# VHH binders against Formin-H (forH): the designs that were tried, part 45

Target 1, 361 residues: Formin-H (forH), of Dictyostelium discoideum (Social amoeba) (q54n00r34to394)
Amino acid sequence: VSLNEIIDLDREFELLLDKLAIEDPIKRKQMQSLPDISKRTLLEQNKADIYRTVKHKGPIESFADVKSVISSINTKHVPIDIIKTLRIHLNTADRDWIQSFLDNDGVQPILNILKRLERNKNRKRKEHSILQWECTRCIAALMKIKIGMEYIASFPQTTNLMVLCLDTPLIKAKTLVLELLAAIAVTDRGHGAVLTSMIYHKEVKKEITRYFNLVQSLKIEKNAEYLTTCMSFINCIISSPSDLPSRIEIRKAFLNLKILKYIENLRADYNEDKNLLTQLDVFEEELSTDEQLNSQQGTQIGIEDLFSQISSRVTGTPSQQELITLMTHFQRMSSSNLGLGVWTLYNALANQLEDELKIHP
Short names: E, the ipSAE of ESMFold2; O, the ipSAE of OpenDDE; V2, 0.75 times the mean of E and O plus 0.25 times the DockQ between their complexes.

## First folded at step 18 (VHH)

Design g02 (from z02 with T58K K107R; framework vhh_sonelokimab_d1; at its last look DockQ between E and O 0.01; V2 from the best seeds 0.00; counts 0 for: pae E 20.9 > 2, off the site)
Fold by ESMFold2, look of step 18:
Structure g02 (fold): chain B 361 residues (1-361), chain A 124 residues (1-124)
Amino acid sequence: as target 1 above (361 residues)
Amino acid sequence: DVQLVESGGGLVQPGGSLRLSCAASGFTFSDYWVGWFRQAPGKEREFIGAISGSEGRKYYADSEKGRFTISRDNSKNTLYLQMNSLRPEDTAVYYCAADRLTGYSLRSSDYEYWGQGTLVTVSS
């Protein structure tokens, strides 16, 4: 990469953050800390919305009438060729057609197809997976256009049904779903929806814990692009919250699933894949950074824990009696009429003493 | 006291079918992921597939999808592998393996318990 490519990437990513309305300065800083490949992935997922200059139109029989199209897909059985034709049209239709499609609730029939596919697992698996793939590609086409992305991110069923597609054997469909979920997860409203949808996935698929199948896929799948995208998605959902407790909580679920062991195995198997290794590094580097921050925040330890730690350090030493004497002074002064003033004075004296001991140990 | 014993191997014609069994003892079978590996002469041990404890979720190597079916019966502490449309390249020693509920792995080194193996030979 050149310096100009690096500067251009950061500028383009700032524009993406503006488009997604990510305005919290702390969150913006964290998003700018994402690896360049993660930034490029997110930019490519949103490129049509930011940089589109020419809309593609294709001749599709009967697709001029939005309501007729929606009626054709709002049936009990939808042939794959109709969904493929819709996908092509969604990629080439103008904004007004797309707006009309959204206004007439055109997304719901696509979601209904995905719902029926999940309930009817006895269909031939190849045809099942191809239909899931084409429905997912329809959603992707909508998400490439600004009004479509905004609608999909606000539509309550979308992420729930997208996560159910993660169990497809078609690796390209899995990869696309994770890319789309990551794009949704970087938005303020979308992040919580994606996390909630992973709970929905656990409930529907009867996982032992949230993310179980996702983490297991790191052991099963051999496709480097999928593995990179999966790790990028995991990094994205961990890093999107600006507050440390939220990041720790999300990461804990993956640590409890032993993701670090999977990461080490992936390093051995893919030791020359720069994109994957970068995502593995991001996970471990952000873990280390947040562990350091958490240690610094350990000054917020509860008063009971602090007293227990101090007591355990001095019990059985000559300092034990001196500590008891100090605590007796604190006990007497805790009833003082001076109130906060007593404790403020103790703190000032302790700070002065500690400063003097650094100078004259 | 932990034991995994494979059975059902033997000589079979190309295009034929064979069912392997793995009897488990000495541990709580339903707590473990159990799976099948195979090792052809001169090659590394290859993952075939695994099945979760009480949920019965199945995972297969991509190379084996469609011909092999894994199942388990927790009341009999037994793991099964149904192999159909057998080919000469399927000739190998087949092993069952078990690992705790923390997951399965494609890597043989990650499994805690192993059987001694059963030979499957596919030849005309």
Scores: ipSAE 0.000, ipTM 0.125, lowest interface PAE 20.9, mean pLDDT 78
Fold by OpenDDE, look of step 18:
Structure g02 (fold): chain B 361 residues (1-361), chain A 124 residues (1-124)
Amino acid sequence: as target 1 above (361 residues)
Amino acid sequence: DVQLVESGGGLVQPGGSLRLSCAASGFTFSDYWVGWFRQAPGKEREFIGAISGSEGRKYYADSEKGRFTISRDNSKNTLYLQMNSLRPEDTAVYYCAADRLTGYSLRSSDYEYWGQGTLVTVSS
């Protein structure tokens, strides 16, 4: 990518941030720290005429073709060529076609493939990795448009299966997944989904702690682009919340994994890599900033703002239903004769839960 | 071979309670999401609830309104469904399902393993 292309991308992205009225400096900085592919994805999503009917409609032109592709994908043996063809078409398809694809559960077969690949641990790793990568690229293609992004972000299974791809030996695939997850994480509803998926990853991969494998990758992997993407992703998920306590909590998990030590090592080993250094700087600067803010009596957040933040984080995640249930209880109890007593009980429970979380981070 | 065997079904009066069990074998139970589904005659199979493997996170369908509680004992490889305040509409075959990768899903198709089911009849 030429320097001119980078400059243009940054400029365009700034304009986009302005257009989106993103005024929060922290959020802007976070957005600016996104991988280029994520920035491009967001830019594309916000372009009015994103999918001009590419004159050369790929081989899949009709609903019948979509069905055929879907049917083919649902077979036990999915040829990689079919997925490649789908990817190519998804990259050139117009909005209406993508909508039809989504409406007909076109994403599910892709997810099923990913799931199957994860279940079959014993198969030749290389072919599986390529297929996994192609599936991820299909998802990436869908995420280029708003409706696709929204779809992907709204289904926890999608992000869950995506995070499982982080353990692939194919560096390009891992990088892409992180980029996509970062893009999702910076959306209004996607942050919670990504966090939930990282918990899912811990469970499925039997990590010692949350984010363990990710942080270990900073130690083990030598690919600068991948490392940069890793750090970018980490920065994104830490900095996305507007509330200081949430950022501190997320960051704490990484600090506990000794990420600062690895950052130090990366600075030493990659002292000429500007992109990586930038991400490392972002991490350290944000850490410092938040520490300073934390020492300063934090701005009292209004109840509505708190709710908005929570709602935004849990939307599209399994926690959404739980929140609704809790809010329903709050509504009922708030009108009850229990008065202040009900809130005292809830707070007592909350404190107990916080104590448990301290014991079991 | 993976096996899920439901038990505890039977006839119960409206307002009654019933506890279903699902005994799992042939796989590492603690690594799997496990859940309950039910299917009434002439109706589609519907999700009741699921619980994660290690952390025990619980998820329920909206329709259950807190009447049903899902739990698991990993030491016994057993999934439980406590059903309270049962209604005639709860009459169905109840199925246990398991999947290692489902990560919470309302879709039956996302679960790899299924039991044969146990019949619950709520009738006066």
Scores: ipSAE 0.510, ipTM 0.797, lowest interface PAE 1.1, mean pLDDT 84
ESMFold2 (binder alone), look of step 18: mean pLDDT 80; pTM 0.818

Design g03 (from z02 with L101W; framework vhh_sonelokimab_d1; at its last look DockQ between E and O 0.02; V2 from the best seeds 0.00; counts 0 for: pae E 24.5 > 2, off the site)
Fold by OpenDDE, look of step 18:
Structure g03 (fold): chain B 361 residues (1-361), chain A 124 residues (1-124)
Amino acid sequence: as target 1 above (361 residues)
Amino acid sequence: DVQLVESGGGLVQPGGSLRLSCAASGFTFSDYWVGWFRQAPGKEREFIGAISGSEGRTYYADSEKGRFTISRDNSKNTLYLQMNSLRPEDTAVYYCAADRWTGYSLKSSDYEYWGQGTLVTVSS
């Protein structure tokens, strides 16, 4: 990528941020720290005429072709070439075609492939990694347009399957997945989905703690681009919430994993890599900023802020309905004759749950 | 061979309670999401709830209104479904399902392994 291309991207992205009226300096900085692919994705999503006249309609030109592709994908043996063809077409298809694809459940077969690949005991096959990568690229193609992004972000299964791809030996695939997740995390409702998926990752991969493998990758991996993307992703998920307590909480998880130590090592080892250093700086600066803010604001969080934080975290997840149910109970019980007693009972339960979490982190 | 074997089904009166069990074998039970589905005659299979492998997070369909509780004992490779306040509409074949990757899903197609089911009949 030529320096000129990078400069152009940054400039265009700044204009986009202006257009979106993102005035919060913290948010702007966070957005500016996004991976290039994420920036491009956002730019494309906000372009009115993203798909001018498809100069070259890929081999898939009709609805019948779409069905054929979907049908082919649902087979037990999906040739990589079919997925590649689909990817190519998805990258060049107009909005109407994409809509038709989505309407015909075109994404599900891709997800099924990813799922099947994970089920396969022999994960080390190069062919499987390539297929996984191609599937991820299809998802990436869909995310270039608003309707696709919204679709992908709306289904937790998608992000859950995506995070599982983080364990692929193919560095390009891991990088892409992180970029995509970062892009999702900065969207409305996408942040919660990504956090949920990281919890899912912990569960499925039997991590010691959330984000463990991700943070360990900072220690183990040597690819500068991947490392940069990792840090970018981390920065995105930490900084996306507008409320300070949420940011502090998320960051704390990483701090507990000794991320600062790894950051120090990365600074030493990659002292000439501007992109990585930028991400490291972002992490440290945001940490410092939030610490300062926390010291100034004191420990009292307003009820509204707490609710906003919780709501933000659970929106788009199965927990959303549970929260609604709980809030409904709170509403009813708060007006009951139990008075203060009801809150005592809830707090007692909460404490029990907290204790359980301490035992089973 | 992977096996899921449901038990505990039977005839119960309206308002009664029943506890179903699903015994798993042939795979690392604790690594799997497991859940319950049911299928009434002439109806589609519907999701009841699921529970995660290690953390034991539970998810339920909205329609269950807190009457059903899912739990698991990984030491026994067993999944449980506690059903309370049973109604005639709950009459169905109840299935245990397992999948390593599905997480929270309402779709039966997302679960790899299935039991043969156990019949629950709620009738006066």
Scores: ipSAE 0.019, ipTM 0.312, lowest interface PAE 6.3, mean pLDDT 82
Fold by ESMFold2, look of step 18:
Structure g03 (fold): chain B 361 residues (1-361), chain A 124 residues (1-124)
Amino acid sequence: as target 1 above (361 residues)
Amino acid sequence: DVQLVESGGGLVQPGGSLRLSCAASGFTFSDYWVGWFRQAPGKEREFIGAISGSEGRTYYADSEKGRFTISRDNSKNTLYLQMNSLRPEDTAVYYCAADRWTGYSLKSSDYEYWGQGTLVTVSS
């Protein structure tokens, strides 16, 4: 057996372990220690082992028949083993099979499972969270190839049901959902769908404002991969529009939720996590860039919007107390009988200060 | 002068329910955001939820969602907190707070007016 065949066998066996969702590091090491004959036997058995003799309705009988697969998941109660088997097949199926699955509306039964799980009184139970996660992994498998990504990004119900999954206690499912939503949001058609779905999430979950639960998760969750993915998603939905007013409007929702305070806390708590810090930097740099563009374009900004931007930037920093002190001075001087003259004087002084900073940075 | 007075605290068994009240006086209650915080001994004040005066919109911390319900009765100048499925971890002094200018906030320092608190103890 050549070195190339040995390398190919080991790689093909790693892919088999991935297909079978064997994630335990100890178990993977044990299986990789098997003799080459045993590995080849397992590979051959998994190529041929797709049928069962069935006395009653049970696991999917044949993955070659798309309509039979769809009918097995288009039922009121779908066993987790059937969804796991579907997920594995979706990750290994060829393009023609996937195209047929999409053409026969195979995504809809998966979404119906998610919908039923969301309505269930015990929807946060471990068993329901795992089924929800496996359904999300099925969607992820479809999105790995071009025709699947294009279908999912254009399928309007998908984002609505995916955002409802953000309420799951299972952190790896929540993380995957945000990854998939970000991928959808970068597409032309998908960005608006994701934003609209966050309104749907607010209405279904009775949030007071869009994104509240998402931003709160930055305080509650401790998993660095989740936090990085969450910030990446937020950055993605803000940055995708090409027009400045749209970016400012979307970002305002997060600024009003005090996201800059959460970012400060994340920097302190995860000061060595380069991936997370990069996403935090992207948020703040894009904010600063767009503020600069906004002032250069001469776009009129409302007084409440401007206060929100300033407050969000200084809250939780040493500058906060200085701003409070300055506002107190404004408050005392605004009672002057000079009226407009007070504000004209403050503006003149501010302009002089800005001119001095340009000369003596 | 502004007064916020909490009541309804006491000893309750795990799994039990309790309804707290906060009577407000000295300001136009319907103009203010009002909310509930709690503080276990040696801990910082923790946000529970808030309700707007103008539209009656409620807002909850994620950790308390589904167990706690905030309501207000502007005709009685009273804020309520209904707590269900109580656990020993809910043992704390519960405070009501009010502010006009900040709107709702998770940060306790954003609220100008505070009550003296009412103790809730969840123990068998």
Scores: ipSAE 0.000, ipTM 0.091, lowest interface PAE 24.5, mean pLDDT 78
ESMFold2 (binder alone), look of step 18: mean pLDDT 80; pTM 0.816

Design g04 (from z02, 13 letters changed; framework vhh_8k46_1; at its last look DockQ between E and O 0.01; V2 from the best seeds 0.00; counts 0 for: pae E 23.2 > 2, off the site)
Fold by OpenDDE, look of step 18:
Structure g04 (fold): chain B 361 residues (1-361), chain A 124 residues (1-124)
Amino acid sequence: as target 1 above (361 residues)
Amino acid sequence: AVQLQASGGGFVQPGGSLRLSCAASGFTFSDYWMGWFRQAPGKEREFVSAISGSEGRTYYADSVEGRFTISRDNSKNTVYLQMNSLRAEDTATYYCAADRLTGYSLKSSDYEYWGQGTQVTVSS
């Protein structure tokens, strides 16, 4: 993708946000942090050209009958070429055809294929991965138009089956799924659906904790685009709620998985990747912002909770040792006759540091 | 072999209660969503309730919400349906179903395993 194309996309997307009167700065930032494919999807949904009739139908003319198409894919053994052809058609079909496709339960056979693939013992075969990817691309095609997006976001099984595709060895497929999920997560109904699906993922894949595999992927995977998409997805699901407690709760899960450690590593390893760095910055900035907001709301957080938060933040980072050192001092001082004086000094230092941060944010 | 054996059906008066049980074998019970469906004579099989494998998330049809409670005991490989405030409209053959991937699906076709039905008759 050329730099010019990226610039154009960003510009167009900004205009879209203006057009949609998205004034909430948090929401706007969240939208701006979406993967490119998500931005493009939203742009397409709002373009008049999406509803134009296909001029060149070529082999697509065979798909004039929606029922026939659905019947062809509603079989136990669907050739990959049929799905590819469907994808191509879905990308070019007019609104009426898509509506008819949806009305006739056209999405279900695709989901059935995904489900079948997941049940198959040989699901890791390249052929199966390709088929899974093609199915996902069909879903992506549907999501390009508003009616399709709404349908996909409102159909509970769709996001559940989509998240299972995150286990595919095909990096492009994983990336696409995350992009699509991110796009869904920013919709009104979509955020809850995606969160539910992540719980579903935990159950089906027997994760130790929610989001475990996702966060581990930040450690294991080397593809910059995928990593960027992962972070974008994470940022989307954290930032989507308007209420602070919800954001804090969601983020806490990631912090407990030591995501900050992985973020540090990613900064070091991908210091020239602007897209990834942007997503990392978003995560850290939003974390900081919410922490500040939380502090201002005067919620008397218990000592244990505060410690948990701090621990979660520094665990696995270079700061961990520093915290341990401080805590060791605290332990020693708490048992000494000098304890009160030392606490006063610590508080004085803390205040001084806070003042400096105000001057040098 | 996978087996789902439902029990607990019977005759009850309107307003009465029944508890259905479904004992499962032949698969890792805790990995599966368990669901209850029902079919009345001349009608299509309809979703009643489902429960997830590990976290115990529950879902109910609108028609039974607040009256029925689904639960499971993974140590016994059994799913239960507590049916309270039974109505004549609840008369049907009830089926236990299992699926690893179905999630919140309301479609019977999405469930892999099915048990034999147990008859529930609500009549004065």
Scores: ipSAE 0.455, ipTM 0.762, lowest interface PAE 1.4, mean pLDDT 85
Fold by ESMFold2, look of step 18:
Structure g04 (fold): chain B 361 residues (1-361), chain A 124 residues (1-124)
Amino acid sequence: as target 1 above (361 residues)
Amino acid sequence: AVQLQASGGGFVQPGGSLRLSCAASGFTFSDYWMGWFRQAPGKEREFVSAISGSEGRTYYADSVEGRFTISRDNSKNTVYLQMNSLRAEDTATYYCAADRLTGYSLKSSDYEYWGQGTQVTVSS
């Protein structure tokens, strides 16, 4: 009895739909509604590519033997169909199989594919991005269980190669990479690895500053799921450290890239997207909370830094003109012969105003 | 601009031979897979043959294996298809195509650039 004759039609057709990356639920429902003869015809049309790829070993037997699977992907040229079938198997394999896969260094061939794709930068075709996406989905499958997550988070080469995939034009691949990096960043060992990998990204991609391409993507990309995930990732790497100085340092990189202006634009453009607005609120609320804590703990902000922070919040808003008017008054006071007393008076008035606003918000 | 210029088609009797050429410009030729496809009237475009960039790996449809030979000359930016033992079933418009890393299917949808085609007619 051949192994192909044991596989039933519905199971084979589900694997084909996964292999072809048919994810639209309407399209997938339409395909599953086809008559059995049509499903068999589609399977037959696609068998030649699979058999050409893995003709010496049956697909099921090849993916049951961990060392055989690793050997089949540990080559210079791995067909995308092999990676797609590996992805499906990783999502369905039991824990012992996954443990054996990790123990035999099965992740390294997947990373080698990503490394080779990065070296061939002049080929930014659709198939290139789909292969990156399928490799990332394999990593995601491993991260769904604790032993896989611990393996991925403990090896800096993994996060280094994952961040390089952020350059893909395929939005669903970019989104998945950011989701996985955020999951890694909340772990004790993974946070530093992700931050270091963003430095690696800057060095390899020759960015002007760390995070430049990431922040620029908030303007360029129009997909709300991506934008929400991108802001969630940014919030995650800022908020993970328990110490205030670390959070301030990380956030300053984004403030210097003018992220608050991008947040304003996103609020205007996506004013009814609750998930995105929540992430924008998280960024601004945590900024405000940490600024308050910084003042209470006596951490000294220079006059120039403080003005830059105020200016970045006010520029482009209705309050801009009011701030200019107020600064003009301060400019006149700075040249006044009234000395320190004027500044003391304005501080007293400001404190009184703040007290009134607490009572009558 | 990218340009693929196919030539060498014509009329030939069964059992005869033709050599098709496809001159390429506007891209780094050695980085691209080159392929030949054909389309007979009333039929869908079908794969004939392909050759990889720098490695020179060749692939053939079952219907032409042993009769057709694909080759390339990277110094002339040209791909060739030597067609021997021609049959009436080989009558079609032959198109050359180019793609960087054709993926893992030899289907026409995987090729980025296409030539205008050259007619091959096999009849007595």
Scores: ipSAE 0.000, ipTM 0.095, lowest interface PAE 23.2, mean pLDDT 78
ESMFold2 (binder alone), look of step 18: mean pLDDT 80; pTM 0.793

